VHH binders against F-box protein 7 (SKIP32). Designs and how they scored, part 13

Target 1, 328 residues: F-box protein 7 (SKIP32), of Arabidopsis thaliana (Mouse-ear cress) (q9xi00)
Amino acid sequence: MTSDALTIPSELESALRLRTVQYFITKRPWLDLYGVHVRPVPPFGSTSRKPHFDPALIHRCLPDELLFEVFARMMPYDLGRASCVCRKWRYTVRNPMFWRNACLKAWQTAGVIENYKILQSKYDGSWRKMWLLRSRVRTDGLYVSRNTYIRAGIAEWKITNPVHIVCYYRYIRFYPSGRFLYKNSSQKLKDVAKYMNFKASKSENLYKGTYTLSMSDDKIEAAVLYPGTRPTVLRIRLRLRGTAIGANNRMDLLSLVTSGVNDEEISSTEEDILGLVEGWEDDETHNPDIPAVSHKRGMTAFVFVPFEEVDESVLNLPPEKMDYYVTG
Short names: E, the ipSAE of ESMFold2; O, the ipSAE of OpenDDE; V2, 0.75 times the mean of E and O plus 0.25 times the DockQ between their complexes.

## First folded at step 4 (VHH)

Design B6 (framework vhh_7sr4_2; at its last look DockQ between E and O 0.51; V2 from the best seeds 0.00; counts 0 for: pae E 4.9 > 2)
Fold by ESMFold2, look of step 5:
Structure B6 (fold): chain B 328 residues (1-328), chain A 122 residues (1-122)
Amino acid sequence: as target 1 above (328 residues)
Amino acid sequence: EVKLVESGGGLVQPGGSLRLSCAASGRIFSSYDMGWYRQTPGKQRDLVADITSGGDTKYGDSVKGRFTISRDNTKNTVYLQMNSLKPEDTAVYYCARGYEVEEFGYTVYDYWGQGTQVTVSS
């Protein structure tokens, strides 16, 4: 049998890739991560100040720890392209030790022994394969759910019955420690993101909780405490997914359940809220004045937005201008 | 973007009255709940009064019977009439806009004004 093959030039393949992804990828994330151009200090005694830029100098000067953080935030396709930039990047991408460090940080709650067992049983001993393929919550941004409901407005003229659409958001930030933050707000993503941290004591309606991710079915169990004179626990069940393997940039909201909490439970719950509600039925409450409720409104899927994309995200557009909003 | 501007604060003698106003910018003012909070130095913000989009009102225990909240949806304005003022009412008063939280039947306030000082002294 004879070969009848046509090959395309590498330059044409590069141009096709650029044209193909430009519609959905506006920037290389790793370029934004280090964003500062190096301005070399002139030699001693020099009075000439000419700015210049050398990308290879930046890459040579970056500590391995920062380069590791850049590569750990890349998806598999982008990581393949990064390995073609220079020999240092290719070596770093292939170094199993920084993938090991990334995995142990990302799944720190399971511990070293359990992570090693999973590595050997499911990922052929490859830390890189585990990082790229094992489900993990993203901790470098916010998960955002945009929701609407209809509300009749009050008009001074009683003969008018105005109908308005109220838009609000659910914001989630996960931490590798098993802690997370939850906020329900009508404020836009760019205005909320700076307050989604544990030090933001002035941020109203920011709640703290704990979560777990099940590897077997990608379900997240999460709970937050709503303190006050009527303390309530909110139990949130989610399913992690992505627009591509390893993206982890979407979550379906499976259920929202609120239940009353008694005074003794409040004093111990802020460190292990999931432990408090372990074994509770969906209709269970520990305060009869606060019945258990399974909520059905505002169940739109979450979309992940990295922190570096917060200000430019389409989720900041008002509802009437979001004609290409993609959820799910 | 929503902007809330308070006015009407100032110095008043005990037993006196003030009327605070809050002008709201932005669309669909009539669809949102509005409220007044106050804060003294070193304390958290306390609810003074709120008024739902439907016109229902709620008051903090220490001001009930003395303060009245109202709204004028044609002017995008919420008011707080403060009568029989006491030195304990001295605080910065904040206007807030909120919406009903779907998980509970209470209002989440997510837009705040800059505050107006009320001082009751003599």
Scores: ipSAE 0.160, ipTM 0.587, lowest interface PAE 4.9, mean pLDDT 74
Fold by ESMFold2-Fast, scan of step 4:
Structure B6 (fold): chain B 328 residues (1-328), chain A 122 residues (1-122)
Amino acid sequence: as target 1 above (328 residues)
Amino acid sequence: EVKLVESGGGLVQPGGSLRLSCAASGRIFSSYDMGWYRQTPGKQRDLVADITSGGDTKYGDSVKGRFTISRDNTKNTVYLQMNSLKPEDTAVYYCARGYEVEEFGYTVYDYWGQGTQVTVSS
C-alpha cells in the first residue's frame, strides 16, 4: 500500500483540466486538500476587497516532483503565465522540455521529424520561440461566429408588413489530431460549450470534421461530413489571425461550400473527410444529384473564447430585438 | 435564456380533441420558426406540424386535416389544435424553436420543451 507524492488528487486534477494558472493560483484548491484556510483581515474602514494570495505558497505546499507534474499537465498558454508568478515557477517553465512537449502535441499531425526540421529552419532551435510565434489553432476553447438574418413576420391588426431578426452562431472546437467539431446553433455559447466534445451523447446538430492549417498564409482548410442517405460535405475555408502576435484568437470566414460526395469516395466518417475534397473547385461535385452550393450569407469572423471565459462572454448577451412595421 | 413549456396534454377518448400550448420565454420568439414533434418509445421524433415566423404551415402526412398549428407572438405562445384523435396519436408531444441554417437551406430545431403526454384510449 504505497501512496506516491507525485499522484495528483482529484481536486487538483479538476482544477488543471478546467482552469488557467491564474484561476489555479487564486482559487488555491491545494489549500483545502492540506487543510489550510487563510482569511485576510480587512483594513480598518475599508470596503470589501479582493483577497490577497501568495503565489509562492504553491512552492511551500507542493513537493517539487508534484509541482513538476502540475506544470506538465497545464495548457501551454498557462505555462507562459506561470513564469510571471513566482521564481520557482519561472525556473520550471524555462525548461525546454515543457515547450517541446507542448509543440509536439499541438503539431502532432506533422510528426516529430518534421517538427524538428521546422524548429531548426524557422525558430533558431528554440521550442519556446516556436510555441509563441508559430501559428496554431487554439484547442483550449471555442471559436464563435455570431450571425444575423432578416425574415418576414405575420401580419397583425394595424401592422401589415412586420420584419424580424434571427440571430445564430457557428461554433468550432479544434483538436491537435486534425479533427474538429462544428455546430450551427441559435443557442448561446454558455449553453453550447458543455456539449462541444466527442463524448456528448445529447449533442444534436454537432458535426465532425478534419482540418489543416497552412503555415505559409495561415489558411485553414476544413471539411465536415453531413451523414445521411445523400451524404454531403461542408467545406470551410478560414484565415487564422490574432489581435496580438501568437494570440491565434480570430478567424476570417473566406468560403463556405456544400457539395455532394459519392459513397465510393467515403473512406471514413471524420478521419479522412478533408481527403475526400482535396483539390476540389467550389463548383465541383462527385455526386451529380447533390449540386455544389457556395454560401455568401452569415460570413461573420470567428472570435476565440477560452473555456474558463465561456460563462462571462459578451457573446451570451441577447441581441437587441428589432421589429419593422409598415401600416396598410 | 430561452425556455419552452408545454401544457394541455392528457387522456382522451378516440375521436376527441385536445389543444396543446407551448409558452416560450424571450423577446425574440416572433423571429423564429416553431414546431411540434411527437415521439413514441423506441422510435425517432416525427414532425407533427410547424409554423414559420411568416405564418406558413407544414403538417405530417398522418395529421393533415385533423391538426392545426397557430402562433400568438404577443403571448410568445404556439398552439396545436388536435381533432379527431386516434389511438395512433398516442405519444409525448414536444414543442421546438428553430431557424433556417444557411449552409443547408433547411430549418433546424435547437430548443426543445420537456414534452407533454397525449394518450388516446378507450
Scores: ipSAE 0.564, ipTM 0.819, lowest interface PAE 1.5, mean pLDDT 73
Fold by OpenDDE, look of step 5:
Order: sequence, then structure tokens, then C-alpha cells
Structure B6 (fold): chain B 328 residues (1-328), chain A 122 residues (1-122)
Amino acid sequence: as target 1 above (328 residues)
Amino acid sequence: EVKLVESGGGLVQPGGSLRLSCAASGRIFSSYDMGWYRQTPGKQRDLVADITSGGDTKYGDSVKGRFTISRDNTKNTVYLQMNSLKPEDTAVYYCARGYEVEEFGYTVYDYWGQGTQVTVSS
């Protein structure tokens, strides 16, 4: 049984070396600039051997090497924006290195080897293509769903009980690590966003969980453990979609299931709640006092809001001023 | 912005009575559940009483039969009538607005007042 030693691509070795070096060497980013020569990419089809003189002052003042370093530190969506500035920037952004880093970060839970396999098999070795076409949760913002339900009011000497509409939001923040934050709140997005982090000790009703994105599908499985005297797990099934290719800015809520968990099971699982409930049926519970419940209320789709847009988002508007539903 | 303002707290002798009021800002007061919590220094905040938008009430075990929560939707105010007060009732009392979350199976409170001090002492 000849163990086909998967030849780690040379690029992987260099990346691994870089990671190991990062642990031992004080990050001197300026040293990385040595030997980096960014050749201006001639415009496509220009047979002219003449050095392309860029008339833009910014390009005169900013060496190509520095431009490259700036782009290397940009988020993928910002790179996308940068590509719209000028031809030079567009070509610079196309450097596979930028997209490689972005992809490896975004799908880090799958491992480096698996990502390279997928890259070769499904995306023709193009990191940019993989970034654009492969489903991924966005981590540069929040997924937000607006939910409403009707409640009966107090009958004050009226023949008919008044009905009231209550509005609340579900907030999800994903991390590349496979962790996510879950919060329900009637508070505004701009206020909640400030506390949607793992360091936020004071945030009430902020829950931590684990999630996985299917490699084959756009489906997300997520699980959250509720703290308290009755350990309850919330299982969330989502479907990732986008309004445009690569946007990944919508999620459909497919199911919400709460189940009881045994105390012994919790102690053994530490932080992998999703692993704990893997394979469970929707009606399965491991605590007889807590029945499994499939929830049907508030199944509205999530809309992604980048952190940069949190303050200006229409989701901050009161319900009375929102005469439209943001579905995508 | 939703604001909750508590009033009616103070010093009272054992066996005495107080009535707390919480005035809520906003037009949608009637739609939400309202609750009273209390907290002593170094301890967790505990539910004293809550009232749903429908008028259903729930009380903590320690205050059952002594305290009464009510609401006046016309005034956007929730009240806590506290009778037969005991020294152990000494705490900061907080008013809160909440809504029901189906997946949690309980009311989530996400707006809080600043609190009012209630001291029961001879």
C-alpha cells in the first residue's frame, strides 16, 4: 500500500516557513520590502517596449513596492474596490498572492492541504476564482435579520384585544476559526455591533458557538450552548447566498432547533458544541427535562452589514420608517 | 432611543410599603414586556417581577404575595407595589424592557433603567 506522499506544493512550504518565522522573529515589516520588486504590469496588448510613464502623481510619489505592501494588508473587499481606481491598481490587485492569503484565511478550518486540493480540482488553480466562486461566510461584518411577531395586548374595556407588533434582531458574527457570536436584541445595529466581540464581557445575551460550512454546499451548521441551570443547545441551519457573485451577503434561516444536553456531555466537549450535536435528529434531546423544539417563528433571512457600514445601515431605522423589507 | 427611568425608591422600615414607578420613553411601550429586577452589591441581578404585554405576571419566589407588578400603557409606566418589606429586600431595583424570544423560551430584557435604591432598615 504505497502511501502516495502528497507533494506539498513549494508555495505551501514557503507559507509554512513564513508562519514559523513569524513566531520567532519580531515582525519587522520593512525588512520584507527588501528584494520585493514589483514590476509594473504593462497594459494588456501593449507591444510597446517603452517604459509606461504613469502620469498620476500618486504613482510618482508611491513606489510600486510600497503600493504592493499596502495592498497586501488590505482586506479582499477593499482590494476589490481598489481595482476600480485605475488600470495599474487593477492589475496589481490581480496578484495571486493577495487572493491566496485571503482564501487560506477564509477557509482555514479546512486546512491548507485541503484548500490546495480544492483549488486545483474545482477552481483551476486560481485563487481569485476560488475567492469569488466558493461560498464563504463573511467575517468583516455582521449578519443581521429583522424579525417581527404579534402579541396580544391588554384589553382595556375594549371589545377586542389590541394586537402589538414586536420587532427584534438576530445578529451573527462569524470568525474564520469556525467560531461565531450569536445575539438577539431589540437594540439598533450600531449599538449592538460595538459589543459583538469575544472580549465583550458585559454584553448580555451574547452567545458563543461553533459553525461549519459545507464544502459541497452553501449550507451552514451552527450550534450554541445556552448557559444556565438547564443546558440547552441551539442548532442553527443556514443557507448562504449572495446578491452578486462573491458577495455572500445573505443567509436564509432554514431551521432553529433547541435540544437538551447532558451535563456530562458538556464537560467533555469544551468549545466544540457543533461536534457534540453532530448527527442528532431534529427531535433528539439528551435531557429529558428539555424537549427538542423546532422553532418556526422569526425565520427571516439575514442581511450582511460590513462593519464600515454599520452606522449608516438602514437597519438602524425604526420599524415605523422601514416600509420595505430587505430581502436581498 | 428607549429610556427607562425609575422612581419611588427610598428608605423604609420593615413592614412598610413602597411603590416603584418606571417611565418608559417611546411609542411602543405596550408591545413589550416589562420587568423589575433587583441587585445587591456583589450579587447577580434577580428577577423580582415581570408583566407581559398581555398582562400576565410572574413573581420571584421571595416576593410572591407581597409585591405586585402592574402597568399603565396610557402612561407608558410600569409599577411595582412592594408591601411588607423586609431587610432582605434592600437592593437597587432596575426596570427593564423585554421581548419574548422563541428559541430561548423566555423573555429577553435588553433595555434597563439606571436603578433606584430601596433600603429597608429599622
Scores: ipSAE 0.722, ipTM 0.885, lowest interface PAE 0.8, mean pLDDT 84
ESMFold2 (binder alone), look of step 5: mean pLDDT 80; pTM 0.789

Design B7 (framework vhh_7sr4_2)
Fold by ESMFold2-Fast, scan of step 4:
Structure B7 (fold): chain B 328 residues (1-328), chain A 123 residues (1-123)
Amino acid sequence: as target 1 above (328 residues)
Amino acid sequence: EVKLVESGGGLVQPGGSLRLSCAASGRIFSSYDMGWYRQTPGKQRDLVADITSGGDTKYGDSVKGRFTISRDNTKNTVYLQMNSLKPEDTAVYYCARGYEVYEYSGYTVYDYWGQGTQVTVSS
């Protein structure tokens, strides 16, 4: 099956998921298609300078159809920034259809009817207001929890009672579908981020789960399935917060509970892992071979890192330097 | 960036011995658990031996008493001494670096792996 529809190059589409609008204005990777644009101007009504009223380079180099395609594929977070850059971009981000599509994608599990009810009752019929103010998990990056613990080491010739610090990370990537990816790793953010996707066939210790976000208290209920001979489910309870209104860039880890599950339950609920943990208590067990365990350590809060900031994140620094820059 | 490089594999006759070495680049070798895994075609990787940061060792049932794992924190190297080798020991051997997690009691995450080294036990 071929199509001759207008499309964005795969490299540009990938970069739009990982880079800010400022990056594109500075680097302009699409200019490889146009170079230094030389637009011919046929003779027409004299004294008309409509194409150059605002001399922003993007407006001059891209046809309207491609600009529309770029805006439609941008992350909604980037659309807000675009309004500050170019007159055409400012007019585009004022179009309620872009904010409507962004909101319906972000809260797709609620469905169209419920989202319209919320829009009218809480956000004065404004899709833009709803996007900026309604709590949502961020899908344009990773939530990262940095954890450490201390262990006794082997005595070395110069050190009789060595103490060693182990540093490990919990990584979460959310999807608007209600699915998420979970990884526990000692590998740094920049080395892990490349493999935090459903297409990564060789990623060890990458687990898939389902989640819900409660609008009343910003609590996230999540469940991850650990496959094996005796399957185990990890229930994760989080509270979403932010360093600023609408930031959605912090999560407090409220609870971690593991318990065994029955093979028959897994067969029946393949698309709803969260269903396996509904109603769980810390002392409950669903499998007599694997008792329920409530975990009290490794509960550091999650910090959101956008994909475009992954390589430059302070979370990539050695542990001894990180405590100066990152607070939970 | 952490890399694990295995060496010492090769062809050996039944009853022979080999010593595998795994050199770790990176700063915090001594803080982590180290393990040796092996894989035969069509099967999952099986634990051969592991050693904790504190020096505690564990061995797979099939190698207990024949193999010895050790570590040298000054050289950032883990070793697997293999004695009384059998044809069943033929596999690709992988070095791994791991750490204990609290989500599941006794669960160790191995998230740095070497490229593997072939060990063939044949006459």
Scores: ipSAE 0.296, ipTM 0.705, lowest interface PAE 3.8, mean pLDDT 72

Design B8 (framework vhh_7sr4_2)
Fold by ESMFold2-Fast, scan of step 4:
Structure B8 (fold): chain B 328 residues (1-328), chain A 123 residues (1-123)
Amino acid sequence: as target 1 above (328 residues)
Amino acid sequence: EVKLVESGGGLVQPGGSLRLSCAASGRIFSSYDMGWYRQTPGKQRDLVADITSGGDTKYGDSVKGRFTISRDNTKNTVYLQMNSLKPEDTAVYYCARGYEVEDLSGYTVYDYWGQGTQVTVSS
């Protein structure tokens, strides 16, 4: 197999995310961290445009130039966390530019005009409030569903009816573009996460799909194309929720439906797979000549794991140990 | 983790026989399906044979009656006995571990693969 020459290891992405505001404040390796953040991940764009920060408070801890550079390298979830650490960070994360950019990126499919309309009608004109309270699929990690089933084994002497347990996972990685990656695998999270990206398109059983999230009921409509001799579409309906307000770290699997599609439909809608399942109702199929199959097993809820927590996740434990740690 | 290592490939004359072995390491128990696929340069991988955890077998149409798949759960090994070999059987043979996905209407997913072993049928 030819591997992609331009892939960034997931370990590097995790290492960069471990450099959060809490780490910077606790360890205070300012000069070394600044050099590392500039050289290994060069900024794309000009550094001549610098936002104005309040120097009275900020200057007491760290020069605003270094503070701005640190914050420019952090993910939006780290910026929100930073506001709870100290007053200096709180002033920086109150800059509406950070929250505006985060919101427009997260809900980019709605467009600028619609997002401004929602901002004013639902979130009192506050980008920060919108970021914290508006439901969004998380794109900084993977959603993981752990599933098990029992099957019969080969009879052995003194064991006439052996039973075996199979454990497998559904992995979803969402992108702000309305696209997502789907993988069904018995491989653990740590190993799968390395290949859940566009550069690993030759990965076995890695499929591409499109999705939408309904703001009114937090329901996700998603569709994945299974290519092959008899191409099929998998329609996935989910409900987004969280363990806390704004966490967006759980998804309940509401339905899984597969149906065959004709080659002509695929050719015309390859960029919008969700269009193939438009108008489906429960177990009904888009094509009346092709029966739809509604699935009842393997519907365990999804749990979100940020990329920075992938290597340490309890979901990497062997199945016989995992049930002790994973409740619900 | 799981690693699959194929052996037994080589050069053989038409009408000859070879037995391929695939040794599995890591978390492989008798719970999983095992399969053999083959690939010729410039073509997609084709199913040669598979065997379920319960011992049920399935074969590709071109090899039925000539090839036999079997497994030894005590050795964590799957075998492919290849008889009456033909030049068109020349390919790289891959061992795979999979499982049946009941929620996808019985689809079998193969998500662990070996590096492959070359089989060449020629004088």
Scores: ipSAE 0.401, ipTM 0.752, lowest interface PAE 2.6, mean pLDDT 72

Design C1 (from s3 with Y103F S104Y D105S; framework vhh_7sr4_2)
Fold by ESMFold2-Fast, scan of step 4:
Structure C1 (fold): chain B 328 residues (1-328), chain A 124 residues (1-124)
Amino acid sequence: as target 1 above (328 residues)
Amino acid sequence: EVKLVESGGGLVQPGGSLRLSCAASGRIFSSYDMGWYRQTPGKQRDLVADITSGGDTKYGDSVKGRFTISRDNTKNTVYLQMNSLKPEDTAVYYCARGYEVEFYSTGYTVYDYWGQGTQVTVSS
């Protein structure tokens, strides 16, 4: 349930764009909508004291429509954390409609009917259980693969066989629509993250693609289109995993293939880039008239970094220091 | 915007030589890969030669040892020196500007701008 009748302050709009529970807990911009100025709150139980601002009472005074608007716009990962903050929020996040909407958004490519069948057959009719236990790509941050390669430098008259160690990264940002953004760059996470969005026009080597996640084996099939007069596709195969149940914070890179594609295929399947790579094997001869390259380097596993942790990530450290802190 | 203009094509006898030139306008020539492709009627475009921003070269199997690609970053020009020309070299030759995708893992080049083409005819 969403309300189009409510006006949202620019501060709350900013919080919704950042999609962080921490922002809402710390700043609570919605309280300004009711002219409530929150002072340091005395311990709850001083019933005769004035002024007294009970956070639970304040939340109870908000229209459920406004609360539902706030929670519906938060990243679904944040809904679980919100249940731990306030009793009214706990009751709100126990509402099956929030988990239903979260699940249908996360797995929207499967369609409503298929999601209901999965709900009934595998998750005991519980949308909350399905959200927490079913594998899904995370959309509240970036997946980052750190790679290193040795590059020969240009030989100088006094220097023979110069060698340079290059640290570079693969970045993926997934969207629930089945679209994603891909970047291969030597730039650090903190310098890349702000441009990993569809509105970024100044980012070089930022490419758009489509993906699917297989429920049976947690494999991700993805394809990126490189624009040009002779279009080229990058096919990416990944396996989703996690360090804990429901974490969905690791991906193993299974294969990476680059190949040219036919212009007619682009025109016919522009909205379905995965259709262009349908039937591709892990070989270089998927199309007899077009060369393909299977990548053998840069196959390090992806680590998920939530947007709120980007600036503090160990992946921003110099390569020599970072190698001691990053694991697959 | 990027514009590529080819020159140097023409009619030549078998065993002869031609030098094709491609003058590039627009941003940062020295940072881009440059390539030559050729096309005969009814066939797809085939790679003749490419040269990376770093000067590394690659050639199609049918032209190795006969053709040489080079670039002059000062003049924003890429060249194709064609020696020992054969009738089967007859085609329209296209200059292309590209950029490396997956530079760190494969060096694969995507060509995003093309010239109008120049005709090379090898006949007696």
Scores: ipSAE 0.044, ipTM 0.411, lowest interface PAE 4.3, mean pLDDT 71

Design C2 (from s3 with V101S Y103F S104Y; framework vhh_7sr4_2)
Fold by ESMFold2-Fast, scan of step 4:
Structure C2 (fold): chain B 328 residues (1-328), chain A 124 residues (1-124)
Amino acid sequence: as target 1 above (328 residues)
Amino acid sequence: EVKLVESGGGLVQPGGSLRLSCAASGRIFSSYDMGWYRQTPGKQRDLVADITSGGDTKYGDSVKGRFTISRDNTKNTVYLQMNSLKPEDTAVYYCARGYESEFYDTGYTVYDYWGQGTQVTVSS
């Protein structure tokens, strides 16, 4: 990879945003079953350009249920662009039932009654406004924290103070149910993303947890259970942010605390891991055999990567420095 | 790109010696911690020995004084010298690559790359 792969000018950014819609459609094999054919965009050196996406074909061939599933998975900005492409897409984006279904799925843990109360009190009865403006964890990709640190190395001839740079990642996948998956690994995003699901039996160091998002301050309380002879819980406190209104694509890491828990506590609270960390203080020991540890390293903010962009993410690029030496 | 390949396992008499080698493919071996774990059928993996990028070593209680871990960063290889072998040392030995994390404590290492294992059998 060159510096050109790391630099995203505004013009290239616009092209990448358009590619996101095309890439999403390309990764939906059932669209091909309905006669939707997408051709790759020619390289920049090509002088011949042809349409590689036909929204009118989608409008004619897809049942509305599948069309709604396509729209429900698009990013908010992509949904806005869809209204400018095809008359049916424009009508779909204006359909309140589409936005209602999206909202009720995203905030399913609150239930129908609570969502309607919030709709009326804060969003003027508009499901579209609620979807675009109300904070939500994104479930269509992974949140990734890239961390680096420096370690002392073994002395070598002419090198008296060798240093090594270690790079590792924290991965989070949220589910609308209030469950999430957590992985701490030196493996790259593209190599771990395919295993970040509840059906993966071959993913070592993949842990399950539960979370809540506070609407008043955009704080996420999360806890993940590490099973074993001396079970431990990791409490993760985050603040949800975005690069734009409604993007929900950044999380600040506020605290990470590990502490031991008793087997009896786990047996009593098997379905609610957050219950195990209720009332915790960061410096408090909850198991005499396992001290409470408040983490000070690896606190880099999380960046959201949609599943469609995993293979192309800049987070897959090798660290600038992996190993270097200083004399002294 | 990272693969770990163990070698040197086999059958040995009690009191004998064996040297295991683990060749790491891929980039920047020297930045990572290396470890040896062993597993008998029906039991969890136990730490045998580990060595940090800085050369600090740690050993399981049952092997202290008998086993020695070392690394050669120029060859991307970690070694386990096993002396005074006992029947209880019979297990599949796994090479692992890891890094320090705050998962349990600052001193704990997360191992996220594993070899396929090599069988060590100590019997008369």
Scores: ipSAE 0.326, ipTM 0.701, lowest interface PAE 3.2, mean pLDDT 72

Design C3 (framework vhh_7sr4_2)
Fold by ESMFold2-Fast, scan of step 4:
Formats: sequence, C-alpha cells, structure tokens
Structure C3 (fold): chain B 328 residues (1-328), chain A 123 residues (1-123)
Amino acid sequence: as target 1 above (328 residues)
Amino acid sequence: EVKLVESGGGLVQPGGSLRLSCAASGRIFSSYDMGWYRQTPGKQRDLVADITSGGDTKYGDSVKGRFTISRDNTKNTVYLQMNSLKPEDTAVYYCARGYEGEFYSGYTVYDYWGQGTQVTVSS
C-alpha cells in the first residue's frame, strides 16, 4: 500500500506538452501541484538571474476541463493548499461543487437533506465554510496513540527484580460510512499502515467497529467487537480537537471500557455495536464471565498522520531504550 | 525488523517427543510474552502454550501435562517440549510474540508471528 503510479495516464497525456508531461505526471501532478517552485536555469549562456518560475506552469499546459477533473479527485485538504499556488488554482478551488462533494462524502451518514439544513442554518449556505469549520474525523490517514507501561521480568544474573518498559500503539482508521478499523500493536506505524484496510487478509489483531461523532461537543463514541466463545466489546470514548481550526488532527482519550455481551444480542444486532454498549448497566446483555473493566493505563492522546506522511513520521523512530532495573 | 524463526518440527511416531525452538531477532525479547499456537487444516489457530515476561505459563487443555513451554532470555529463544505425542497433535505450530494489551483476564495481544513449522505424528 505505497504510492506507486509511475505511468502516464492516457487521458492526461495528449493535453500536456510532451517534455512537461513526463515531468509532472512522473511527479504525480495531482499530488505534487502543491509547492511547485521551479527556477529557470538555462543550460548555456550568461543570462541575468530571474525570479523563480510562476507555479502557474500547469494552468498553461492543461485545459480548464482537465484542471477541474484533477481538483475533483484531490482531497479537500489538498485543495486548500493548491489555492495558494496560483490564481487559476484558486479560481478552480472556489467552485462550490468541490466543497459540496467533499462535505457530502465526509458526512454521508447524515444524508443529503440533513447536510443542506446544516449548511443553511450554521454555515451561511457556504460548503467551503462548512468544510473548514465543521468538525469531522479525518479519513486520509491514521490516528496513532503511543503508550508505555512497566512490568516485572524474570530474575537474571546481577538483576534480582528486573523491570521492563513495554511500548505499544493504538491505531484507528475512520471511514465516512461510520465504520472504523482498530489495532492494538507494538508494530511501527509504517509497518501497520499498509494493512489498515478492509481488504487486508494477513493482518492479525485488526478489528472492525462503528463510531459516531457528536457535533455539539466533538465527542466520539466508538465500539469494536472481539467475536469468540466469550464475545467482548471495547468501547472507546474520545474528544476530537486540532492544533488549528479545521485540522481535526488530535483526539483525547476519555475512556476505554471492555465488557462481555450476550451472544444472542450480538447475533441480532451485530451491525449496531453502539446500541449494545448503551445497555452497559443491563445484566441481560452483559456476559457474567467477562465483567466490565475501565482502563486507567495507556490513555495517551491520538495524533493524526496522513497516509503520505507515514514513512517519514517520527512515530517510526525506535522506542526509547528498554532497560532492566533493580526494584527499589 | 522483529522476526521469529521456528525450528524442530518433523515427523514423529505416536508416543514420541519433539522439541520446538523459536529464535527471536530485533526488539528486546525479555520484555514481551511468548506463545505457541497450532493450526490444523480447516480449523482456527488454537493456543498451545504461552509464557509471560515474568515466567508465568498457560497451557491449552489438550496439551496440559504433556507439553512444557520455557524461555531463555540470553538466547532470545522460546521452547516447546512436546511429550507423549498423539496423531491429534499433527498441525502447523506457530511462534508468537505479544504483550498485555487490554489488561483484562490475562488478555495478550500477539502481533509478531513466525512462518510456522510442521509437526506430523503418524505411524
């Protein structure tokens, strides 16, 4: 699951200058259009220094129709950055169709009618304003929580009561459908990310769940089901926030609770896991062999990492040295 | 980066003994739980035995009293001593590394797995 499109698309080829087509398409123009900074450096001569190239090179080579196609396929986060590159890109990004499509996709569970009501009542009829200001879980990457804890080890020569530091991660990938993927793992972000999808068959301990986001307080309620002889549900309560307006790139972990559930309820309401956990105090739905347990350890906040930044993330750095200690 | 390599599998007659070894590379071995799982065609992987970083052991009901799990932190190796082998023990045996994830009822998350080693018990 890496970005690896090195072939020039037939649809785009004839619309670009041949020498420019190879450059921009090989660089993935719909990904590399942000921050294009090209300076004219002729191979020969003693010409005076010129200001760098107008990043508008792409709008000189592509028809408006093809530019609309490129922008329509880009993520809204990408569109926002593209608007800073050149005036033609800014003009294209102003088209409310792109923001409307982005909003309807992000909040698809609410439906078209409800989204139009919210648009009119809270965002002044502006799809762009709604996209920038309305809280949403990000679906273009993973939310990652790095956790550590201390545990006892086996006595060894010169170390009577060894204590070890264990490092592990919680990974969440949200989908606009209200489904999400959850993984608890000691594996690095770059090794986990490529398998965080519903098509991955070899990923052990990858669990599927459902979530909701409350617009009034930015609280997320999520639940993941561990099926088996003693079915268990993990209920995750989070608060969505950001380092900037519209960033939606942090989640504070409010609570983690694990509990058993009745097999009958799971069979009848498997696709509504959140409905099952609302009866948390109901002994009829709780499996007595697996009592409810509130987690008080490993409550580190989640940090969002976009897929394009996974390989370069500092979260891939080795964990701190894990040492043996003599218990004092 | 972390790799688990099983060895010691093979063909054994009923009543025989076999010792499986799993050598771990990469991250610190002694801080993590180690386990052995087995899988027969058409069935899910079942826990055979596990050993925590503190040395506590757990066994599957069908192997308790016949199999013994142990670890050598100096060699980054976990072992499974299998005695009184039966045809029903025929399976692919997998080594796994894990840690206490959800901290309920001794729940261990196994997130690194070996490729498996075949054990066949047949006359």
Scores: ipSAE 0.451, ipTM 0.770, lowest interface PAE 2.2, mean pLDDT 71

